# VH-VL binders against q9nrl2r1430to1533, part 112

Target 1, 104 residues: q9nrl2r1430to1533
Amino acid sequence: GGVHELSAFEQLVVELVRHDDSWPFLKLVSKIQVPDYYDIIKKPIALNIIREKVNKCEYKLASEFIDDIELMFSNCFEYNPRNTSEAKAGTRLQAFFHIQAQKL

## First folded at step 7 (VH-VL)

Design k124 (framework fv_ficlatuzumab)
Fold by ESMFold2-Fast, scan of step 7:
Structure k124 (fold): chain C 104 residues (1-104), chain A 123 residues (1-123), chain B 107 residues (1-107)
Amino acid sequence: as target 1 above (104 residues)
Amino acid sequence: QVQLVQPGAEVKKPGTSVKLSCKASGYTFTSYWMHWVRQAPGQGLEWIGEINPRGGSTNYNQKFQGRATLTVDKSTSTAYMELSSLRSEDTAVYYCARGSEYYSKPGLYFDYWGQGTLLTVSS
Amino acid sequence: DIVMTQSPDSLAMSLGERVTLNCKASQSVSSYVSWYQQKPGQSPKLLIYGASNRATGVPDRFSGSGSATDFTLTISSVQAEDVADYHCQQYYSYPYTFGQGTKLEIK
């Protein structure tokens, strides 16, 4: 980890946040709104948490950053059936991420 | 002051296409999803699709995929639905309806509806 | 597709009576159900979203309840202005689907 790596991670997170399909991923799922989520998903994560980790320099390797983003998508597809708006958004945002991550 | 203004009626021949408009006012057009819903005479409501005016992302009811095309003109705050290969069974009132904010689940609310355009498809 | 089934198809009530309208989903839709009121010759109007939340400006005589597959709209004291078709809708999965509607009339 250098300054250039942190700048690249921040840019990628900003691009994800600005994407139309980011809405399921902006914040952690509420236990009050979705009571069974935390019974199914054991490693919850969201873009606001990942962005905070980037800002605190907690990612030492690009692979660690990519792993957290992929965990976020994996959680989405584990909890949400294929035909939900969450799963559709996740599919499109993940494809966008894979294209952008080639810059890392 | 939120308004969605649609033309009252359109008459088309079978096999043609129609492009219906929905002019939004009284809110930030790019901040909310826009939905299209139809209602055949004496029938229930049928969801056609949704568009996020912010980035242009769309989701369609598979029944209309390839026949319906949703677009927006941000400069005029107008949403459009084009429906091709018209059949008599496409005769219905077509509504635009404002969905949730762009950063929320799209269909969470349809809080404001246009007055509807009656499309008649006949010989 | 998720099928939404409403019951009854129609009912006629006397002013001031409590009205209960039912909506069943063919599979679980969590709490992602909305209710709409459609008066004759008018567009639908949002009454309830998320199964139980009243939309802004909707009178408190309207309430929603239910989860998973069984949902209810209640009008605690029906008024003449409530003559309308009532539609339930799920927005849990694509395509979003509506029930066939319940027609409410006053005797």
Scores: ipSAE 0.684, ipTM 0.900, lowest interface PAE 1.4, mean pLDDT 93
Fold by OpenDDE, second read of step 8:
Structure k124 (fold): chain C 104 residues (1-104), chain A 123 residues (1-123), chain B 107 residues (1-107)
Amino acid sequence: as target 1 above (104 residues)
Amino acid sequence: QVQLVQPGAEVKKPGTSVKLSCKASGYTFTSYWMHWVRQAPGQGLEWIGEINPRGGSTNYNQKFQGRATLTVDKSTSTAYMELSSLRSEDTAVYYCARGSEYYSKPGLYFDYWGQGTLLTVSS
Amino acid sequence: DIVMTQSPDSLAMSLGERVTLNCKASQSVSSYVSWYQQKPGQSPKLLIYGASNRATGVPDRFSGSGSATDFTLTISSVQAEDVADYHCQQYYSYPYTFGQGTKLEIK
């Protein structure tokens, strides 16, 4: 592909990454740091993966993009108790996402 | 050199509010969570809450149920903790303490502490 | 809330002795435990983070160990300047909580 204006998906990913509460979601969870993560989470995903999919134009519908973002949060809440920093961050970031996603 | 500077003491009446300051220097203020911890005389440490100075995200010890409000002034690299509805039990030394960089949980230790502000709540 | 219980509450040791301070969590906190030293009239100072990582500038005689619920701070050879209160802390989940502290004195 060539140089083009950022799509709505690209822009939203940028905003998510820049958010204070993006830290749990920037990259896939380390199996070394969390040995049992992938025993529980069967569809791991992170913002860097989503960004790559956006760049490769793999999302044909906004719903597909939204589904991946929601999966990301779902994974977080499935693995992390509600009183963890990850879950708290996820809650706030998801709320932010829901507001921004209205623009899609 | 990382420094967190706090006023020495505050004296307040029950039912009033106090706003404590913590002036940070020697590091990128917006890159580290700022925590507040208090210590009653002769007692252990109690975590109050944390704030990310970058965007203002906060987490609180629910024990304070909204009595504590954390804010920052990025232009002056100053963190604030306001505590309302003061009671005698709030008498303690209040510390600000730098946490780890905001993007890493495993490092959520407090590597630098202010000298603390002694808050005395008395009628 | 996760309760951190330190033991003993206080101890007096002779110079050069090995000191062992314990911290027990009411539930697993993985390795998200820190230790602090607080000398009289001073602010706490970070000694150990992540249960076993020594903070910058901390003497080699200090070490931390443990995982899940049982944690230990060890001073291999206690020095006069080690007289202080020692606090353990968990940052596994909110609210972050501290032990009640252990007071270390020299005989």
Scores: ipSAE 0.298, ipTM 0.814, lowest interface PAE 2.0, mean pLDDT 93

Design k125 (framework fv_ficlatuzumab)
Fold by ESMFold2-Fast, scan of step 7:
Structure k125 (fold): chain C 104 residues (1-104), chain A 123 residues (1-123), chain B 107 residues (1-107)
Amino acid sequence: as target 1 above (104 residues)
Amino acid sequence: QVQLVQPGAEVKKPGTSVKLSCKASGYTFTSYWMHWVRQAPGQGLEWIGEINPRGGSTNYNQKFQGRATLTVDKSTSTAYMELSSLRSEDTAVYYCARGVEYYSKPGLYFDYWGQGTLLTVSS
Amino acid sequence: DIVMTQSPDSLAMSLGERVTLNCKASQSVSSYVSWYQQKPGQSPKLLIYGASNRATGVPDRFSGSGSATDFTLTISSVQAEDVADYHCQQYYSYPYTFGQGTKLEIK
């Protein structure tokens, strides 16, 4: 896929970043603000890291890109109890992602 | 100076709906979540829900889900709460309040409150 | 739902006395607790956020402390203008919940 796939991934990441519910996912969780996060979450990831991987052409298949996005949501739901603002944001952003990912 | 302006009072009959307004000024309206909180006479505060004026995302107290609807008009910097199927138990002062970011979580604590609208639900 | 319980329901203090108001969460809310002052006929005003941070313009005599389930608001030297209801609130988990309030009066 190359350039065409890169453009599609970049467009989707931009749509996710611009969404109201992207705030828990923009950058890696701070160890200072959340000291136990990295004791629980072993494969941390965030939209800034995913976007950098897109720009460096590190995704060879759409499935690899989708896997990283799903890992990001999985981490959110593993760490955050169901009724937290992070979990609610993650639920809505994941639903939005599933709709947008059909374009891939 | 930050201000949230609400009407003083509303009187409604049981079974009807009401749409309360909260006009914001003195800050960038889309940069802060807006919350709605009510207080029955002589009672404590009860959180109804929140809205992000930027994209319209909402979170509701499940007790009010299906009856309360939060909306905004960005052109007038006004937030609205519509409450349907009114009961006498909905008689309360309804406040809007601005939510502030805390440790990267938006809209958490309420630094400015409107003056409140007294909603009376009676026959 | 997380239940916030305040104690006492009401207290009367003499001017200059130290007063401590308590707030207990039914489960851990970390430091995600705020305190509001509400005078009769007025809207609530933010005093403390994040358990221990004073809001802008709040006098130094007000301080907050606590974490997890047990929180306190302290007024080091009560003044006449401190007559009000005081409400604690958690914003750790939805729905956000308030305590029932503590009424502070001056003898």
Scores: ipSAE 0.252, ipTM 0.801, lowest interface PAE 4.2, mean pLDDT 91

Design k126 (framework fv_ficlatuzumab)
Fold by ESMFold2-Fast, scan of step 7:
Structure k126 (fold): chain C 104 residues (1-104), chain A 123 residues (1-123), chain B 107 residues (1-107)
Amino acid sequence: as target 1 above (104 residues)
Amino acid sequence: QVQLVQPGAEVKKPGTSVKLSCKASGYTFTSYWMHWVRQAPGQGLEWIGEINPRGGSTNYNQKFQGRATLTVDKSTSTAYMELSSLRSEDTAVYYCARETEYYSKPGLYFDYWGQGTLLTVSS
Amino acid sequence: DIVMTQSPDSLAMSLGERVTLNCKASQSVSSYVSWYQQKPGQSPKLLIYGASNRATGVPDRFSGSGSATDFTLTISSVQAEDVADYHCQQYYSYPYTFGQGTKLEIK
């Protein structure tokens, strides 16, 4: 057939990006808007970085991909107080991820 | 047709090094990771390591870290595994195996295997 | 390291019988398990990947199932040509590990 089959990792990242609660995670946190972020978070990551790693075939194992997604959520909960819109979005998106990751 | 061609046999003395080859044809060499797996007589399969021919990045099973070195020659589409400080316990058939294309299938399983090289380490 | 344990170590079957081979992972590997057939003097050949997907050219009498820690390879009607060692492998985490193999023989 003439149809490209997408990798499971790319399919999952696309679903995460399209989710309503992905907005805190689409790009790296701005140092200008959040100047203390990089003093607290030692391993910053975001969906655009994860997607680039997927496209470059840098994830050899599903566990490495899952670890980067979980790192992204861990950073969110470490920096953001639980009552913030960021933390609430992260909680919902992480639950969605756990359901989708069962397909991996 | 995908082919991974390996020499049939090598005989080496303990304490020496060996460099085994795996010549690939029938596909784009730099689009697939190459793995090395060995099988001692009557035993199961044991993973040694992997190499990405695109950039030369490698990952090794810790049991072989420091003894095994994986390399490629893009101009000849050939992968190599060098194993140093050979012992009699290194006597085994050594296979190269191609990992599936990343974006075509979910998973990193081995779709094509070489015929294997029998390495005998004896004095 | 994730340990893959196959059972039984060996079995002998009559032609046409249904046979099941088991593979257990010491921790969850999701569906990242492949099965390989190895005939004497030959390299391993891919049979099943992703726990349940049959590789191209593999007869439909071969099927795989399972997830997390427990996996099964089934041959619905054993043929003489199926005499081989069967290996399961996880590719979920480093290092990749294989089971010890199950030898299938015909009575």
Scores: ipSAE 0.007, ipTM 0.616, lowest interface PAE 12.1, mean pLDDT 87

Design k127 (framework fv_ficlatuzumab)
Fold by ESMFold2-Fast, scan of step 7:
Structure k127 (fold): chain C 104 residues (1-104), chain A 123 residues (1-123), chain B 107 residues (1-107)
Amino acid sequence: as target 1 above (104 residues)
Amino acid sequence: QVQLVQPGAEVKKPGTSVKLSCKASGYTFTSYWMHWVRQAPGQGLEWIGEINPRGGSTNYNQKFQGRATLTVDKSTSTAYMELSSLRSEDTAVYYCARSTEYYSKPGLYFDYWGQGTLLTVSS
Amino acid sequence: DIVMTQSPDSLAMSLGERVTLNCKASQSVSSYVSWYQQKPGQSPKLLIYGASNRATGVPDRFSGSGSATDFTLTISSVQAEDVADYHCQQYYSYPYTFGQGTKLEIK
């Protein structure tokens, strides 16, 4: 993407990181704390990786950026049962993301 | 008891590279992330990056991306930071510090620090 | 990057006085703030994490408070051994950033 798109992606990532429900998404899930995670989730991703991709200009289209963030939420819902704190946080953060992403 | 042991002072010329070590003991090395933080004389602390000793995954402060390289040797419980293309502005005390692995919001603070290595970069 | 600004830069207190050190984030960091004590010639030592949780072995005269952008470290009754630089840090967002430090001295 262009300079304005990079600024928009960076701004949105910062807003996601600041959100109270970002805690499951800030870094890759620990194999020590969650040993079976990587047996279930084949394409792990987190906000720190997405932010690095933004900084390195790796997103050519807004859709690629959106796809990575949606993958992050999809992984959350696949691994975590619906009644967990992680899944509830993911649901609220995804709703917030959808509102903000309308600007992209 | 937890200890992070770093070597003494290093003096390097501009344009060279340095590789600093941090030897951990008193805990399971692969269960905690290792961070590198520097402090220029009379200045505040500056975060350089972090490494997970279990898998070797790293995250860097963009300011040091491409110049700093973090590695570990699990067999000796030692973390390393290599800093290339040294400038006089790199003169600082370099600390290693451990943190818990992050899965929840309050879990990434630096609970133990090495004693620091003073790097002086001068002609 | 999130900028952490500490105030005052330096403070001289009499023994037994209440000390308040301030730390302001340029944007919300929720409660992801730690405080470190650094005595001359020593490495930093964790005092407070998560804005208000006292680290193991830290005397109860030290307390932390605040959220979002404004944080404080309080020493209820300053002792001679408390002479040090105090650093706040946010670990909410990469890169993790520290304040410039506040120097505490005894007059």
Scores: ipSAE 0.000, ipTM 0.559, lowest interface PAE 15.1, mean pLDDT 86

Design k128 (framework fv_ficlatuzumab)
Fold by ESMFold2-Fast, scan of step 7:
Structure k128 (fold): chain C 104 residues (1-104), chain A 123 residues (1-123), chain B 107 residues (1-107)
Amino acid sequence: as target 1 above (104 residues)
Amino acid sequence: QVQLVQPGAEVKKPGTSVKLSCKASGYTFTSYWMHWVRQAPGQGLEWIGEINPRGGSTNYNQKFQGRATLTVDKSTSTAYMELSSLRSEDTAVYYCARGTEYYSKPSLYFDYWGQGTLLTVSS
Amino acid sequence: DIVMTQSPDSLAMSLGERVTLNCKASQSVSSYVSWYQQKPGQSPKLLIYGASNRATGVPDRFSGSGSATDFTLTISSVQAEDVADYHCQQYYSYPYTFGQGTKLEIK
């Protein structure tokens, strides 16, 4: 009961969302804007989905949370060629995530 | 009303550095990407780089990497581009331009442009 | 780098004529192309973004189309105020690149 404390997972998600390079990851990719995305990416995920899972206490282990974040980055690099702004943002945000995840 | 105000002209000697300013007003400065683009006399537009004023993240055209440095001063809503080791080939009009909001793909469009600063590099 | 090639380099049209400007990318850029109008002595002004979306305040006589490598800007009925250089730009891949421009003049 009482005031809920911000979990470690929630703190990390908030930091990812506030990062300059989060823009490709904030919401699921639109099928209208990117029609072939779901033909290539079989397990789509985004920060808004991960944050909802954190808030519903669906992650029982840190490894489950980390796996979902890594899936998000893996999808980015699978779909987007190396020199796109999406891939460069993903590379920088993933490096930031790896540093922060060491605190878990 | 959105405005990006740049000085009209700068004259520099080869081998020196210049720091050009772009003062933004009429919108939330930290909510939009800022881009720098130059145009040599009678030539096309050339993208130099972009900066997110929110966190300071930058991406550069490789041609300018090591010579160009993009920075911002959030307290004055001013963007800067510093260009070092100036050559006569750097003579151009230098524009700042507002990109898309920070939560969108950078450079989706440049909706507002400064009036440009004419940089002349000559001995 | 992705090279953007515009054609023609220049053209002169009569008032009221339909104008088509072309822009070709050296490799696919999806729909990530913008068009800008630059009048003499002025800064560029956004006309079209995302290949086909007209910017706010741009007259409906301007339209954009295309995808992948081939893009067009059309002015359905050219007016005297349309005298300008027109630039296409890709923002699919770094570095972002512009075409060399097309100069539009009135006869």
Scores: ipSAE 0.418, ipTM 0.832, lowest interface PAE 2.8, mean pLDDT 91

Design k129 (framework fv_ficlatuzumab)
Fold by ESMFold2-Fast, scan of step 7:
Structure k129 (fold): chain C 104 residues (1-104), chain A 123 residues (1-123), chain B 107 residues (1-107)
Amino acid sequence: as target 1 above (104 residues)
Amino acid sequence: QVQLVQPGAEVKKPGTSVKLSCKASGYTFTSYWMHWVRQAPGQGLEWIGEINPRGGSTNYNQKFQGRATLTVDKSTSTAYMELSSLRSEDTAVYYCARGTEYYSKPGLPFDYWGQGTLLTVSS
Amino acid sequence: DIVMTQSPDSLAMSLGERVTLNCKASQSVSSYVSWYQQKPGQSPKLLIYGASNRATGVPDRFSGSGSATDFTLTISSVQAEDVADYHCQQYYSYPYTFGQGTKLEIK
């Protein structure tokens, strides 16, 4: 993509970060606090990493950006049981993302 | 100095609703989750729900879903819990308690508690 | 719902004794357990969070341990001011649930 796509990615990441349910996704999971996380999750990612990739113009297609966001949610649901605060936050933020992603 | 100020008591008739307040001071109100917990006389603690004052996001104990509504007024740094269709078994002390920062896992820790409001439901 | 079961229901200790309070979860809650102290007529006060972290201002005679399903609150040398109900809580899964409480008294 073009400059308009990059601006759209930036705006969407900012909207995700501002959302109440972004807290599980702002930074990578701590290995000290959650020691088994990296044994289960093989491709860790978080909003700060995605934001950095947007700023470095590493997303050439909207699909690449969407794939990274969906990986973030997939990791959340793989690690966290359904009734955890992480899983509930992920469910709501993913729904918000799907609505916003319509403009990409 | 962090303070959560609640009214001392409320008396209501069965079938009515009540809206309890919790006025916060001494910290940035929108930066921390707010929780509501009740305790019936001589009983244990029961979690009702939580609200993020930043965006208004709520999570409820399903036992109270549809009867409890959590709201906030950012301009007055006040949290509210409305409980409808009151029954005698809703007689309890109702506490508000400060949770984690909005960017952290909610429920860690309830570090400051209001003094509680005694709700009596009787006819 | 995750059920938190505390034991014993009540106990009476002599001043200076070590006391151990137990809390068992019906399923794994990782380390997401807090302990609260509640004196008669007062609000609960946070003692321990994340199973083992002491809250600010809590005396070092209080310590927490455990993980998964079995958790312990220890008071290394009981003082008169420790008379209270002690509640454990899990915040791993919704709804957050508390144990029934353990009442601590001094002989």
Scores: ipSAE 0.495, ipTM 0.858, lowest interface PAE 2.4, mean pLDDT 91

Design k130 (framework fv_ficlatuzumab)
Fold by OpenDDE, second read of step 8:
Structure k130 (fold): chain C 104 residues (1-104), chain A 123 residues (1-123), chain B 107 residues (1-107)
Amino acid sequence: as target 1 above (104 residues)
Amino acid sequence: QVQLVQPGAEVKKPGTSVKLSCKASGYTFTSYWMHWVRQAPGQGLEWIGEINPRGGSTNYNQKFQGRATLTVDKSTSTAYMELSSLRSEDTAVYYCARGTEYYSKPGLYFDYWGQGTLLTVSS
Amino acid sequence: DIVMTQSPDSLAMSLGERVTLNCKASQSVRSYVSWYQQKPGQSPKLLIYGASNRATGVPDRFSGSGSATDFTLTISSVQAEDVADYHCQQYYSYPYTFGQGTKLEIK
């Protein structure tokens, strides 16, 4: 049910945040530090935003939750070349997510 | 105070392996990336790899991929770098260096360095 | 790999002079550049990170500037204790790479 799904989403977000490779995704990219980020990425998102949406019960379907997580990774790979620390972290975290998402 | 302590020197034959240690103290060992950098005599610095002691995630210089292995022992706050198939070109001072916090970009800076271990590879 | 090229390879300056060390990246590394000081027989010491941020405890005579491909470390008034090798480093992409170093001596 809805309560079970909410708990599952919440737990998954906690696990993502605790992962070694979560650092690129914990909060929105700073425009000060990366001035051109928002010229390239049009739908910015981060784990703190996703967590807030979970807490507010904004996800009615697991697919909606998954879509936001995938968007987060997509943004990372769109902006960062493959050989950057961000992209490497993203690759590992996404793999972890895909495994955990199977439990949803 | 933050300290990274390394053995002074190692002497190895070509084709063998070496495991260098770096004992950390004065800070929370699992809270910072640990890096390894070497410097051949009279040469510049060369980055080998990094490890997150918290969960053990690693990134390597592809030049050393498959030959260098980074590990940590949380119980002793010690980082290790094992280098296999040693060759004369591996002769260098090997440094461990503390990076940024585990929740930050790892390569931002190396703020504390070990004294370095001189590895001599000769027949 | 991104190549960091420092210039000059070496220089000798008089006490109190302004020193300018250059570092050029083979491609844009944005502002992801750090500078290190390495005195003879010692380990490197962090001076600058993020191209222009001075590390804790670093004298204010040291400053960093630049973006994309061209970076500069400046010593406004060189002191005797500044004799060292200086290394620039990029951390934009793997592998992290260093310049070949610049040797600074005092006349």
Scores: ipSAE 0.608, ipTM 0.884, lowest interface PAE 0.9, mean pLDDT 95
Fold by ESMFold2-Fast, scan of step 7:
Structure k130 (fold): chain C 104 residues (1-104), chain A 123 residues (1-123), chain B 107 residues (1-107)
Amino acid sequence: as target 1 above (104 residues)
Amino acid sequence: QVQLVQPGAEVKKPGTSVKLSCKASGYTFTSYWMHWVRQAPGQGLEWIGEINPRGGSTNYNQKFQGRATLTVDKSTSTAYMELSSLRSEDTAVYYCARGTEYYSKPGLYFDYWGQGTLLTVSS
Amino acid sequence: DIVMTQSPDSLAMSLGERVTLNCKASQSVRSYVSWYQQKPGQSPKLLIYGASNRATGVPDRFSGSGSATDFTLTISSVQAEDVADYHCQQYYSYPYTFGQGTKLEIK
């Protein structure tokens, strides 16, 4: 993990945040709004947490960054049935991520 | 003041297409989802689809998929719904409605509604 | 598709009475239900979102409750201006679906 790699991670996170389908991923799921979420999802994560990890230089390898993003999508698909707005957003944003991640 | 302005009425023949407009004002057009909902005379509400004016992403009710097309013109803050292959059963009031902000779950609420366009499909 | 079923289809109440309107989802929608009021000749207006949150400007006499499959809209003391159709809607999954509506009339 160098400065150039960290800059690339920040740029990619910003692109994800700006995407139409980022809304389920911007911050951690609310226990008030979704009471059973944390009974099912044991490793919660969101774009604000990933962005903070990038800013603190916690990713030493591109694979670690990619793993956290993929965990975020995996959590989405595990909790949310296929036809939910969360699952639909996750499917589109994950496809966008795969295209952008080719540049890492 | 938030306003969504729609034409009052449209009359079309079966088999044709119609493009209905919804002119938004009083808020940042690209910050909120836009929804389209219809109501046939004496019937309940039926959701057609949603569009995010920011990036143009759409989600449709499968019943209308292939027939309904949602678009926006950011420069005029106008949303459009085009409905093709019209049938008499498409006769309804068509509403546009402002949805949630881009960072919130779509469909959570429709807080401002246009006055509706009465579409009549008849020979 | 998730089917939303409202009951009763219509009811007539006296001014000041408590009225409850029911909405049942064919499968769990968590708390993802909103309620809309539609007065004759007008567009729908948001009353409740997220099963229990009152929209801005909605009088305190309106309240929502429920989760999973069973939802209720309550008007604690019905007023003449409450004459309207009331629609519940789920936004848990696509397509979003509305109930057929409950007509509220005053005697």
Scores: ipSAE 0.666, ipTM 0.887, lowest interface PAE 1.2, mean pLDDT 92

